# VH-VL binders against COMM domain-containing protein 3 (commd3), part 4

Target 1, 195 residues: COMM domain-containing protein 3 (commd3), of Dictyostelium discoideum (Social amoeba) (q54qk4)
Amino acid sequence: MNLSEDVLKGIETLSDEKLINDSVFKHIIDTCFLVILKKKTESDLFDNKAVSSVDTIALKQTFSAFIVFILESMKINYDQSSISDLLEEHKLSSSRIDFISNYFKEYRVAIRKHLSVTNFHFPHIIDVNWRLDLFMKSNAVEKLNTPVYLINLTTEQEENVKGKVQFAATLDQLQDLVFKLRDAQKQIERSSIKS

## First folded at step 14 (VH-VL)

Design B01 (from A01 with heavy chain Y103T)
Fold by ESMFold2, fold request of step 18:
Structure B01 (fold): chain C 195 residues (1-195), chain A 118 residues (1-118), chain B 107 residues (1-107)
Amino acid sequence: as target 1 above (195 residues)
Amino acid sequence: QMQLVQSGAEVKKPGASVKLSCKASGYTFTTYYMHWVRQAPGQRLEWMGEINPSKGRTNYNEKFKSRVTITVDKSASTAYMELSSLRSEDTAVYYCARWSFDTAFDIWGQGTLVTVSS
Amino acid sequence: NFMLTQPPSVSVSPGKTARITCRGDNIGSKSVHWYQQRPGQAPVLVMYYDSDRPSGIPERFSGSNSGNTATLTISGVEAGDEADYYCQVWDKSSRYVFGTGTKVTVL
């Protein structure tokens, strides 16, 4: 539904069993998923004698189109029915749809994790510490002590990269923060569940 | 809240048919494959079949293929499983379950007991 | 025809670690999912893709998969962990295959 004409054309080429026989089809799908995971390279696409029957430009266009399809399906959070329906609309056989579905069953989570590490630059919160303190400020006017919570978040951006975020909050501010975090969690759960 | 709610227990004679229902709520019914899985007393879980609820395409376990039919009513967000030519071995709890590429069988119905006795 | 076998039972003392194995030919090449089933209840997903934990499952649940054996590990076992546990894979020939099940008893 958000794919260019070139991508859709490349996907439809996978339905043409005269141009793309089953051996070539399986090789293209396998290579697409493994290239995204950095387990294979684009040159591996051409290192199979079965693909010699396919025009080099058409082969590369189909390969590139299917990679875009995989990545876009991750972005819009398509699951099995949505993916199967799109492939069926472009005339892929049930056998080929099932083959592609098998690769999503095996690799979708690994690809999502790979994309998260590569494209996600924000640290993850892995621990929380807090302490109640009294903060006194002094200026031209006398002021009363205000109780404040000192919050320390321990973060991890990558498995071995850790950091800290520190801030101070009144009880009212902390209650508002907790409410907003619970609301954000519900929105994340709705997004993941609807996918 | 995402839920699968199944129809109530059934008692059947050998040779009869049973049709069970599974109503989904809290998620988009047509996005995920729906499955039927059974469990005979004291036995493991056994996959029976699946359906794409958007297009109605099914795949069945070969063991049940001649006797099982899975259908959907998209407007009611409900899947059905019919098992024909019942035998005493078909006495089991029957579950519907949603499969997600991300989280496997992450939602299960409460189960429907089907008892087949003469 | 792909098969998954599990020990019929595992007994563990409260606070100790339970290890539930799932054996299959080259199971390390597959993604393994785990379900907990309490008596009279539907299965509940407790681990997917070998080692990923669903929301709401305690951190003391963990998983691994290599060679011919996948393992669900429950550290700090509590009475509430007493249940049947099933591993599951998808296989291109046998489709959705469940293990034989393991009864975890907390003594």
Scores: ipSAE 0.596, ipTM 0.831, lowest interface PAE 1.8, mean pLDDT 86
Fold by ESMFold2, look of step 18:
Structure B01 (fold): chain C 195 residues (1-195), chain A 118 residues (1-118), chain B 107 residues (1-107)
Amino acid sequence: as target 1 above (195 residues)
Amino acid sequence: QMQLVQSGAEVKKPGASVKLSCKASGYTFTTYYMHWVRQAPGQRLEWMGEINPSKGRTNYNEKFKSRVTITVDKSASTAYMELSSLRSEDTAVYYCARWSFDTAFDIWGQGTLVTVSS
Amino acid sequence: NFMLTQPPSVSVSPGKTARITCRGDNIGSKSVHWYQQRPGQAPVLVMYYDSDRPSGIPERFSGSNSGNTATLTISGVEAGDEADYYCQVWDKSSRYVFGTGTKVTVL
């Protein structure tokens, strides 16, 4: 299996039990499998009190990385030993590996059947709304007095299917996000066929 | 053609140990968990344990945990199951079987009869 | 501890339909697999994930699972279908659980 370094980093984030506690971990895994099956949407990832403690960008990166992992493992027909070994190499505990294996035991065949008749489509951002706020409670149980922006993204995966992504960012975090998006835009422009 | 070929029948006395083998062919041995399942005469199938043949990590049925050991020889594509402190109640046919996420227990060995008497 | 219960036997005339039930608490939330075992032989997978048929198993084998009951259905029963049949689930606590078994007799 060949996964990009960004995907592998996102998978390895699932091993950090301080950042991703068991409740958050189980929610991420459940949402990844059910989004592929069209039984949940990406907005369901953020519709949980426990995940509010996790940085929104990190949460989305981990979620996206694990979806790529699931899909690639299906493509190359990895089974339990291969999946377990890869996750162990990236520092997941035996209990977390077993939890993921249980989801493959339950959903592997359903996902394969679903993918044989449809393509998976990532949500598209169709609208953005933002608001400046002075204060936000931190998961470190400290008040943050720096200004933060509450960002609402409206997404659309298919006609009539809309989602919402909400996150908070400081100005520095927004500037970093904009830099990364501009870098991705340049890569898309270089890949396009232009005279 | 995918196969699991098991070692021959064993006759043992109470208190002895037995070590059974299961040789895989026709598929990549280290991709799938290998399992041992036994069946006493006239009884249902009973799961004993599993092994990840790539890394050697095992999980056992609590009923057998103190007496069962599952191992592999990767270079020979062979799994082993050793059952110690044998009792007459351990008389059974012992199967190895492959588990796949896609098809459950889709490949079974032919079974090995272990008889514990006298 | 998760338990799977099957009727001890089912008798069916050739050409008729055999229905083999497998009962477990909320078994409809689990995936059920079925194995055929002829006398003196190893089990053979005949149904997996409730209703999927392995290659080589005829279409007259079908399966369903809802509520507390999973069912393996064999239509157009033939003498060669005479065997013991076991259901099986995976469970987080009990691991790999097999049913009590059903002997199908074709009379």
Scores: ipSAE 0.564, ipTM 0.825, lowest interface PAE 1.9, mean pLDDT 85
Fold by OpenDDE, fold request of step 18:
Structure B01 (fold): chain C 195 residues (1-195), chain A 118 residues (1-118), chain B 107 residues (1-107)
Amino acid sequence: as target 1 above (195 residues)
Amino acid sequence: QMQLVQSGAEVKKPGASVKLSCKASGYTFTTYYMHWVRQAPGQRLEWMGEINPSKGRTNYNEKFKSRVTITVDKSASTAYMELSSLRSEDTAVYYCARWSFDTAFDIWGQGTLVTVSS
Amino acid sequence: NFMLTQPPSVSVSPGKTARITCRGDNIGSKSVHWYQQRPGQAPVLVMYYDSDRPSGIPERFSGSNSGNTATLTISGVEAGDEADYYCQVWDKSSRYVFGTGTKVTVL
């Protein structure tokens, strides 16, 4: 299976019992599977006191990596032996391997069904357009009597498969969004340097 | 031909122990989990426990955990199940079955009747 | 504990279609396997992972699983199909769980 180095590193992180204790480990695994099955959201990853002891970036990276691992494994219909071997190669204990294996036993078909009917790959943003919307009166606007802008994101899922994400925002809301995106970018850059 | 061959029928008294064997052939013994499943007369199949032959790790049905021991002899490609403190309710046909991630319980032994009677 | 419920019996005429149901909470999110057990014989896998047929199992056997019900369908029922049928899933709490079993009688 062709997993990126980052994904493999994320998997290896799950083997570090000092960094990821058993409680955190179980929570990560559980959350990953349930997120894939749309029973939980990514935010639920932080809904456990145990994770407070783990670096947030490390936790998110590990979570994301394992999601990819699950999805890719199920996409190619990876067998138990192969899954176990891969995890063993990345130094996970037998106990943790068995724990992960149990989730696959339970959710394998469900995940594969989801893969067959849904696309778990997020589209890429390839373009941004905006216009001023002078007519938009929304109760969701925090500030009254401020200009509202319509933002159009052009997305690409596959070659020649374009999508569109449209949302409205005030200038302040846009500023907040940009701030958050910049913050995310910095965190990602930091993570990339460490890898 | 892939097959599981179990030991013969057993008659035991209450309180005794029984040890059944299951010999695998025709496939790599360590690549499949070995399970024991029993069936009382006229009843449904009931899972008892499993063993990973390669690692020796076992999991048991909580109902039997205190009385069941599953082991393997890799050199002989044989799995064993010992059930202690036998009761009349333990009268059943006991099956070994191999399990894989991909094929579930695809091969079963012929079954072993264990009769517990005073 | 996770439980699987099957009808105790299904009667079908030769050449007709038999449907055996297996009910469980959100069973559609689980992998369901089916076993055929003829009188006096060991179980035989006839369907795995909801709808996959093992080698040697006729195409007249099919499986589906959604919501709270998995179904094993046997079209063109033959006398040899008379048997007990068990559904089976894996559950995190109960591990390997078998259904209550359904006796299929060919009239």
Scores: ipSAE 0.159, ipTM 0.690, lowest interface PAE 2.0, mean pLDDT 90
Fold by ESMFold2, look of step 17:
Structure B01 (fold): chain C 195 residues (1-195), chain A 118 residues (1-118), chain B 107 residues (1-107)
Amino acid sequence: as target 1 above (195 residues)
Amino acid sequence: QMQLVQSGAEVKKPGASVKLSCKASGYTFTTYYMHWVRQAPGQRLEWMGEINPSKGRTNYNEKFKSRVTITVDKSASTAYMELSSLRSEDTAVYYCARWSFDTAFDIWGQGTLVTVSS
Amino acid sequence: NFMLTQPPSVSVSPGKTARITCRGDNIGSKSVHWYQQRPGQAPVLVMYYDSDRPSGIPERFSGSNSGNTATLTISGVEAGDEADYYCQVWDKSSRYVFGTGTKVTVL
């Protein structure tokens, strides 16, 4: 399986039982599978008081990484031993591996059918908006002035199926993102040079 | 083409142990969990346990957990099930079966009859 | 424990339709798999995830699952369909659960 380092680190975050307790873990896994089936939305990730203790950016990064993991495992037809071994190599406990395996037992075929019927298309960006904001910690003596870009991408996967990707980034994080996107573009251009 | 071939019938006395084998061929043994399922005469199928053949991790049905041990020999593409402290109600046909996330129990061994009698 | 109950037998005339039910509490929220077992033989998968047919299973086999009942339907029944049929689910507490079995008799 060819997963990026960011995706693998996001998966490994699910092994940190102090940061991601069992209640949060179960909610993340459930939401990932059901979002792919269009039975939940990303906003449902935050509609649970258990996740309020987890940094929003880390939560979204882990959620996105696990969705990529699910989809990639289906593309290459990984089965239970291969998935279990990968998760164990990235430090997930037996109980968490079993929990994830149970979701594959229940939802894998439904997801495969959903993607096959829709002629799955990756979301593509149709609009971008941003604003610069200063993050200030309210209700505290400590004051933090950090420039943050709040970025909103509007995506489209099907004619009437639009999505929204929201994230916050410092200038440094945004510059790193732009660099990575340009590098990915160069890799796509290398593949496309052969007509 | 893909198949599971099990060891032959066994006759045992109460209190003995039995170890059955299940040899896989035609697919990559280490990518799918292997299971053992039994069927007493005239009864339904009953799941006993599973093993990840790559890492050797097992899960057992609570009913059998104290008496069952599932192992593998990866180099021989063979799974084993050992049942100890046999009783007359352990008389059954024992199957190995492969589970796939895509197709459930899609490959079954031919079954091994174990008879427990005095 | 999660339990699956099937009628002990179903009799059907050749060419007619057999319906084999599998009952469980809210079984419609689970994926149901079906196995055919001829006398003296190992089980053979005939339906998985409610309604998908394995390669080699005729289109006259179909399945449904809603509420408390899953159903395997065999239309155009042939003598070769005479067998025991088991439903099966995976359940987080009971693990791999098989139904009580239904003997289909073709008269």
Scores: ipSAE 0.617, ipTM 0.848, lowest interface PAE 1.9, mean pLDDT 86

Design B06 (from A01 with light chain S31N)
Fold by ESMFold2, look of step 19:
Structure B06 (fold): chain C 195 residues (1-195), chain A 118 residues (1-118), chain B 107 residues (1-107)
Amino acid sequence: as target 1 above (195 residues)
Amino acid sequence: QMQLVQSGAEVKKPGASVKLSCKASGYTFTTYYMHWVRQAPGQRLEWMGEINPSKGRTNYNEKFKSRVTITVDKSASTAYMELSSLRSEDTAVYYCARWSFDYAFDIWGQGTLVTVSS
Amino acid sequence: NFMLTQPPSVSVSPGKTARITCRGDNIGSKNVHWYQQRPGQAPVLVMYYDSDRPSGIPERFSGSNSGNTATLTISGVEAGDEADYYCQVWDKSSRYVFGTGTKVTVL
């Protein structure tokens, strides 16, 4: 499996029990799997008081890295031993590895079914990063001081052919983008079922 | 063709041990956890334990934990299960089975009958 | 400890429908797998993740799972369907749990 250094670092953050205690760890894993299944949203990541003690950027980077890990493991058909070995290589404890394995046992097939309609020929997202920043806009149309997320997507279309997509979005704009992408995905799922 | 081929039937006396083998072929042995499941005559299937064949880490059903040992020889693509301090209630067919995240227990060995009799 | 109970037996006439139930507390929140075991043979997977069929299992086999009951349904029952059937779940506390088994007899 080829994961970027940023993704691997994000996965290894899950081994840091001082930063990510067990309650936070379980919440991150649960949210990652359920967001892929469209049963939760990113806002659910932040609606737990335990995660308020974790730096927002680190939390998002770890969350995004683990989503990439889940999706890549599906693409390559890694099963329990391969996944467990990779997580152990990145310092996760046996109990945390077992917890993650339990989620794969629960959700692996459901995720594969959701992905079947979205597996068409676009660049594959292999890494995501974001930062929460303030941007001051002095445009006469937009005279607002509002938080902005700087989003970086690392993509791969063919083996070793990588690209980057970078954009800035307010929380409202990011939510709208997620809604539009999810709606487009649902339309693709419906078209595959009609036959 | 993916298959699990188990060792032959065993007859043992109470207090003895038995070591069963399960040889995998047709798939990558070290990718999937291997399991042992037994079935006493007329009874349901009962999970005994599992092993990561790549690293050797095991988890056991608490009922058997003091008497069962699961090991692998990954160069031979073979899993083993040893059950010690045998009793007459250990008379059963013992299966190895592969667990797949995608397909559950999708490959089973043919089973090995172990008979414990004085 | 999570437990799965099944009726001990079901009798069905050829061409009719057999319904094999598997009861467990909130089993609808779990993924249910089903195995067919003919006399003297190893189990064979016939349904996984509630309602998915493995390659080679005919469409007359179907599955459902909600609330406290999962059901394997065999429509158009044939003599070759006579076997023991076991449901199975994975559970975080009890691990790999098998049902008590149901003998399907085709009369």
Scores: ipSAE 0.677, ipTM 0.864, lowest interface PAE 1.4, mean pLDDT 86
Fold by OpenDDE, look of step 15:
Structure B06 (fold): chain C 195 residues (1-195), chain A 118 residues (1-118), chain B 107 residues (1-107)
Amino acid sequence: as target 1 above (195 residues)
Amino acid sequence: QMQLVQSGAEVKKPGASVKLSCKASGYTFTTYYMHWVRQAPGQRLEWMGEINPSKGRTNYNEKFKSRVTITVDKSASTAYMELSSLRSEDTAVYYCARWSFDYAFDIWGQGTLVTVSS
Amino acid sequence: NFMLTQPPSVSVSPGKTARITCRGDNIGSKNVHWYQQRPGQAPVLVMYYDSDRPSGIPERFSGSNSGNTATLTISGVEAGDEADYYCQVWDKSSRYVFGTGTKVTVL
């Protein structure tokens, strides 16, 4: 399966038991599957107190990565052994692999059915607004005021159906995002030439 | 044709161990999890455990976890189930079955009768 | 532990419709699979994902699942349909759970 490096990194993040404890892990996995099935929303990812210990950006990246992983796996009808192998390759523990596998056992067919009737398209970004702000990160030990950019994306799902996505990013994170977007653009261009 | 063929009937004494085999054919053995399910006379089906043939990873029913071992020989496309410390209550027909994420337990072995008697 | 309860037996006349229920707490949120087991034989998958029918299974077989009850329906029952039927689900705590089984007798 051809997954982007970012998706793979997101999957690997799920292997980090220090960063993502079992409670957070379970919540992420559960939420991902249920979001795909439209039983939950992305906002539900933050409803669990356990995730408060995880960097918000990291959490969102991991969440998004795993969503892509699920969808791609289902799109190509990836077999259970291959799924397990991929997860193992990315250093997930047996316990966590089993946990994920269980969710596939439960929801695989449902997801495939859903995919057959619905196009999971990300909304198009039609506008970007940003402002500089100060976020106070309160951890148990240190309160750090880090300047962050508040990014507001205006999205369009369908004609005249607009949405908004808001997130905070440091300058470094924003630069990383720009880099990734440029890379994605290059990949698309390459793909277009080969087709 | 896809099929699972199990080893023959066993008669054991209490306290003994039994090892059953399940040979797969007609499909890629390592692609599907293999399970063991038993059925005592007149009773419902009872899941015992599963194995990923590719990696050898197993999950067991807690009821049997201390006594059951599931293994595979990939070269022979064969799964095994060993049950130790046999009791009279272990008298049952034991089935191997493959699991498909799409089709649940879609292929079953013919079953192996294990009789535990003094 | 998650449990599935089925009626012990269902009797039906040839040509009539048999309904086999499988009850479990919020079973409608789970995927239910059904197996047919004729006497002295291994189980055979007859329904998966609540209502999907495997190849080779007659259209007389149908399934539904909502609330606390899943149902396997066999229309136009034939003598060959006489068997034990088991529902099955996946549960995060109990893993693979089978129902108590229903013996369908064709009168």
Scores: ipSAE 0.031, ipTM 0.633, lowest interface PAE 4.7, mean pLDDT 87
Fold by OpenDDE, look of step 19:
Structure B06 (fold): chain C 195 residues (1-195), chain A 118 residues (1-118), chain B 107 residues (1-107)
Amino acid sequence: as target 1 above (195 residues)
Amino acid sequence: QMQLVQSGAEVKKPGASVKLSCKASGYTFTTYYMHWVRQAPGQRLEWMGEINPSKGRTNYNEKFKSRVTITVDKSASTAYMELSSLRSEDTAVYYCARWSFDYAFDIWGQGTLVTVSS
Amino acid sequence: NFMLTQPPSVSVSPGKTARITCRGDNIGSKNVHWYQQRPGQAPVLVMYYDSDRPSGIPERFSGSNSGNTATLTISGVEAGDEADYYCQVWDKSSRYVFGTGTKVTVL
């Protein structure tokens, strides 16, 4: 299975018992499966006292990574042993692997059913808007005026069903994003030529 | 052809132990979980436990957890199930079964009769 | 403990349709598999993933699962269909759970 490095890193984060204790781990796994099944929302990830001890960014990254892992695994109809082996390869404990495996056993059919329908897919970007704001950060040590780009993405999941994604980025962050997007574009072009 | 071949029938006394074998062929042994399921005469199928042959990780039915041990020999593509402290109620046909790609028992052994009698 | 309940027996005439039910709380959200067991033989998978047939299983066999009931349907029943049938699911608490079994008799 071809998972991105970021996804694999996210999975590996689940092996860190100091960062992700058992309570947080269980909550993340449970929430991921239920979000995929549309029984919970992403906001529910933060609706647990246990997650307060975890860095928000790390938590979100791990959550997102594991969502992708579940979806990709189910898309290719990955078998139980292969799932377990992959998780072990990324240093998850036996207990945590078993926990995850149980969820796959429980929800595999439901997830695959959702994947089989056209309405469960990533939204497409249909429009991009941006503006430049001046972000001023001052502290006792340093005053910094850094321009920040506010990016608004308009997305479409289904016909006439639109969403919005908003984020802020510095020039450097934006450049990095553009670089990655260009890389992705090249890969798509290569794939198109081969098909 | 993919198949599971089990060891022969066993007759045991109460309190004894029995170790059954299940040899896999026709597929990659380490790719699929192996399970043990038993069936007492006239009764329904009862799950006993599972093992990941690749890593040796096991899960057991709580009912048998204290008495059952499932192991594998990867070099021989063989799974084992040992049941200790045998009782008369342990008299049953014991099956090994592979957990399939789509989470089903798609391949079964022929079964092994274990008789526990005084 | 999660439980699966099946009728103990179903009688059907040759050429008719047999329906074997498997009841469990919210079983419709679970992956249901069915096994056929002829006398003195090991179980054979006849239905998986609620409604998918393994290779070699006749189209006469079909499966459905919704609500609290899964159903194995055998149309055009033949003498060779006489057997015990077991439903099976995975449950987080009980793990692998088999139904009580249904004896199908062909009259």
Scores: ipSAE 0.023, ipTM 0.612, lowest interface PAE 5.1, mean pLDDT 88
Fold by ESMFold2, look of step 14:
Structure B06 (fold): chain C 195 residues (1-195), chain A 118 residues (1-118), chain B 107 residues (1-107)
Amino acid sequence: as target 1 above (195 residues)
Amino acid sequence: QMQLVQSGAEVKKPGASVKLSCKASGYTFTTYYMHWVRQAPGQRLEWMGEINPSKGRTNYNEKFKSRVTITVDKSASTAYMELSSLRSEDTAVYYCARWSFDYAFDIWGQGTLVTVSS
Amino acid sequence: NFMLTQPPSVSVSPGKTARITCRGDNIGSKNVHWYQQRPGQAPVLVMYYDSDRPSGIPERFSGSNSGNTATLTISGVEAGDEADYYCQVWDKSSRYVFGTGTKVTVL
């Protein structure tokens, strides 16, 4: 399995039982699997009081790392022994490894079917529209402006089958997204077959 | 050709032990958990335990935990199950089976009959 | 303590449809796998994850799972389908749970 150092560090954070207690751990794992299945969103990660005790950056890094881990393990067809051994190498307890294994037992085939449908009928972006919105406090004495970009992607899965993906981002979040997309593009170009 | 080949039938007396083998071929032995499942005459399949063949970690059904030991020889791609303190109700066919996250128990051995009689 | 119950037997005429039920509390929230065991032989996977068919299993085998009942359906039953059939789930508490088994006889 080829995982970046940052992804492996994020996975190893799940072994820190002081930082990530069992309640937080279970919530992270559940959310990772269900986000891939489009049954939850990243906002669901933060809607649990137990996670409020965890640094937001660490929580997001661990969440993102574990999603990458799930998807990569699916790509290379790792099964229970390979997954268990990798997680143990990164210091996860037997109890946490078993919990993760149970989620693979429950959701692995559903995820594979979801990814297969997505790849076969992959929507592509045909248009991008955005606008800048300002958020203000609604009190009479203090008003604050927070610039947020509302991004609209127009997609097309097949001719005449169009869709929209809408999200809101601060300037910092948009810059991070652009950086990550450029990094992903370079990785794809590096690994692509020359035609 | 993915295959699990088990050792031959055993006849034992009460109080003895039996050790069965299960040799895997046609797939990477250390990638999948190996399981032992038994079936007494006329009864349902009953899960006994599992092993991670890469690291040797086991989990057992509590019913058998005090009497069952599952081990592997990685270089021989072979799993073993030892059942001690045999009783007549341990007379059964014992199967090894591979669990796959994608395909459940997708490969079974041919079964080994263990007969416990006085 | 999760239990799966099946009817002990199902009789069916050749060419007709056999329906083998597997009952468990809220089994529709679980993934159900099915095994065929012909007389004197090891079990063989014939359905997994409720309704997925392994390579080599004919399309006349199908599966469903909803509420408290999962069903393996064999249409166009042939003499070679005469066997015991077991449902199976993984459960957090009981681990790998097999059903009580159903003997399908082809009259």
Scores: ipSAE 0.689, ipTM 0.875, lowest interface PAE 1.4, mean pLDDT 86

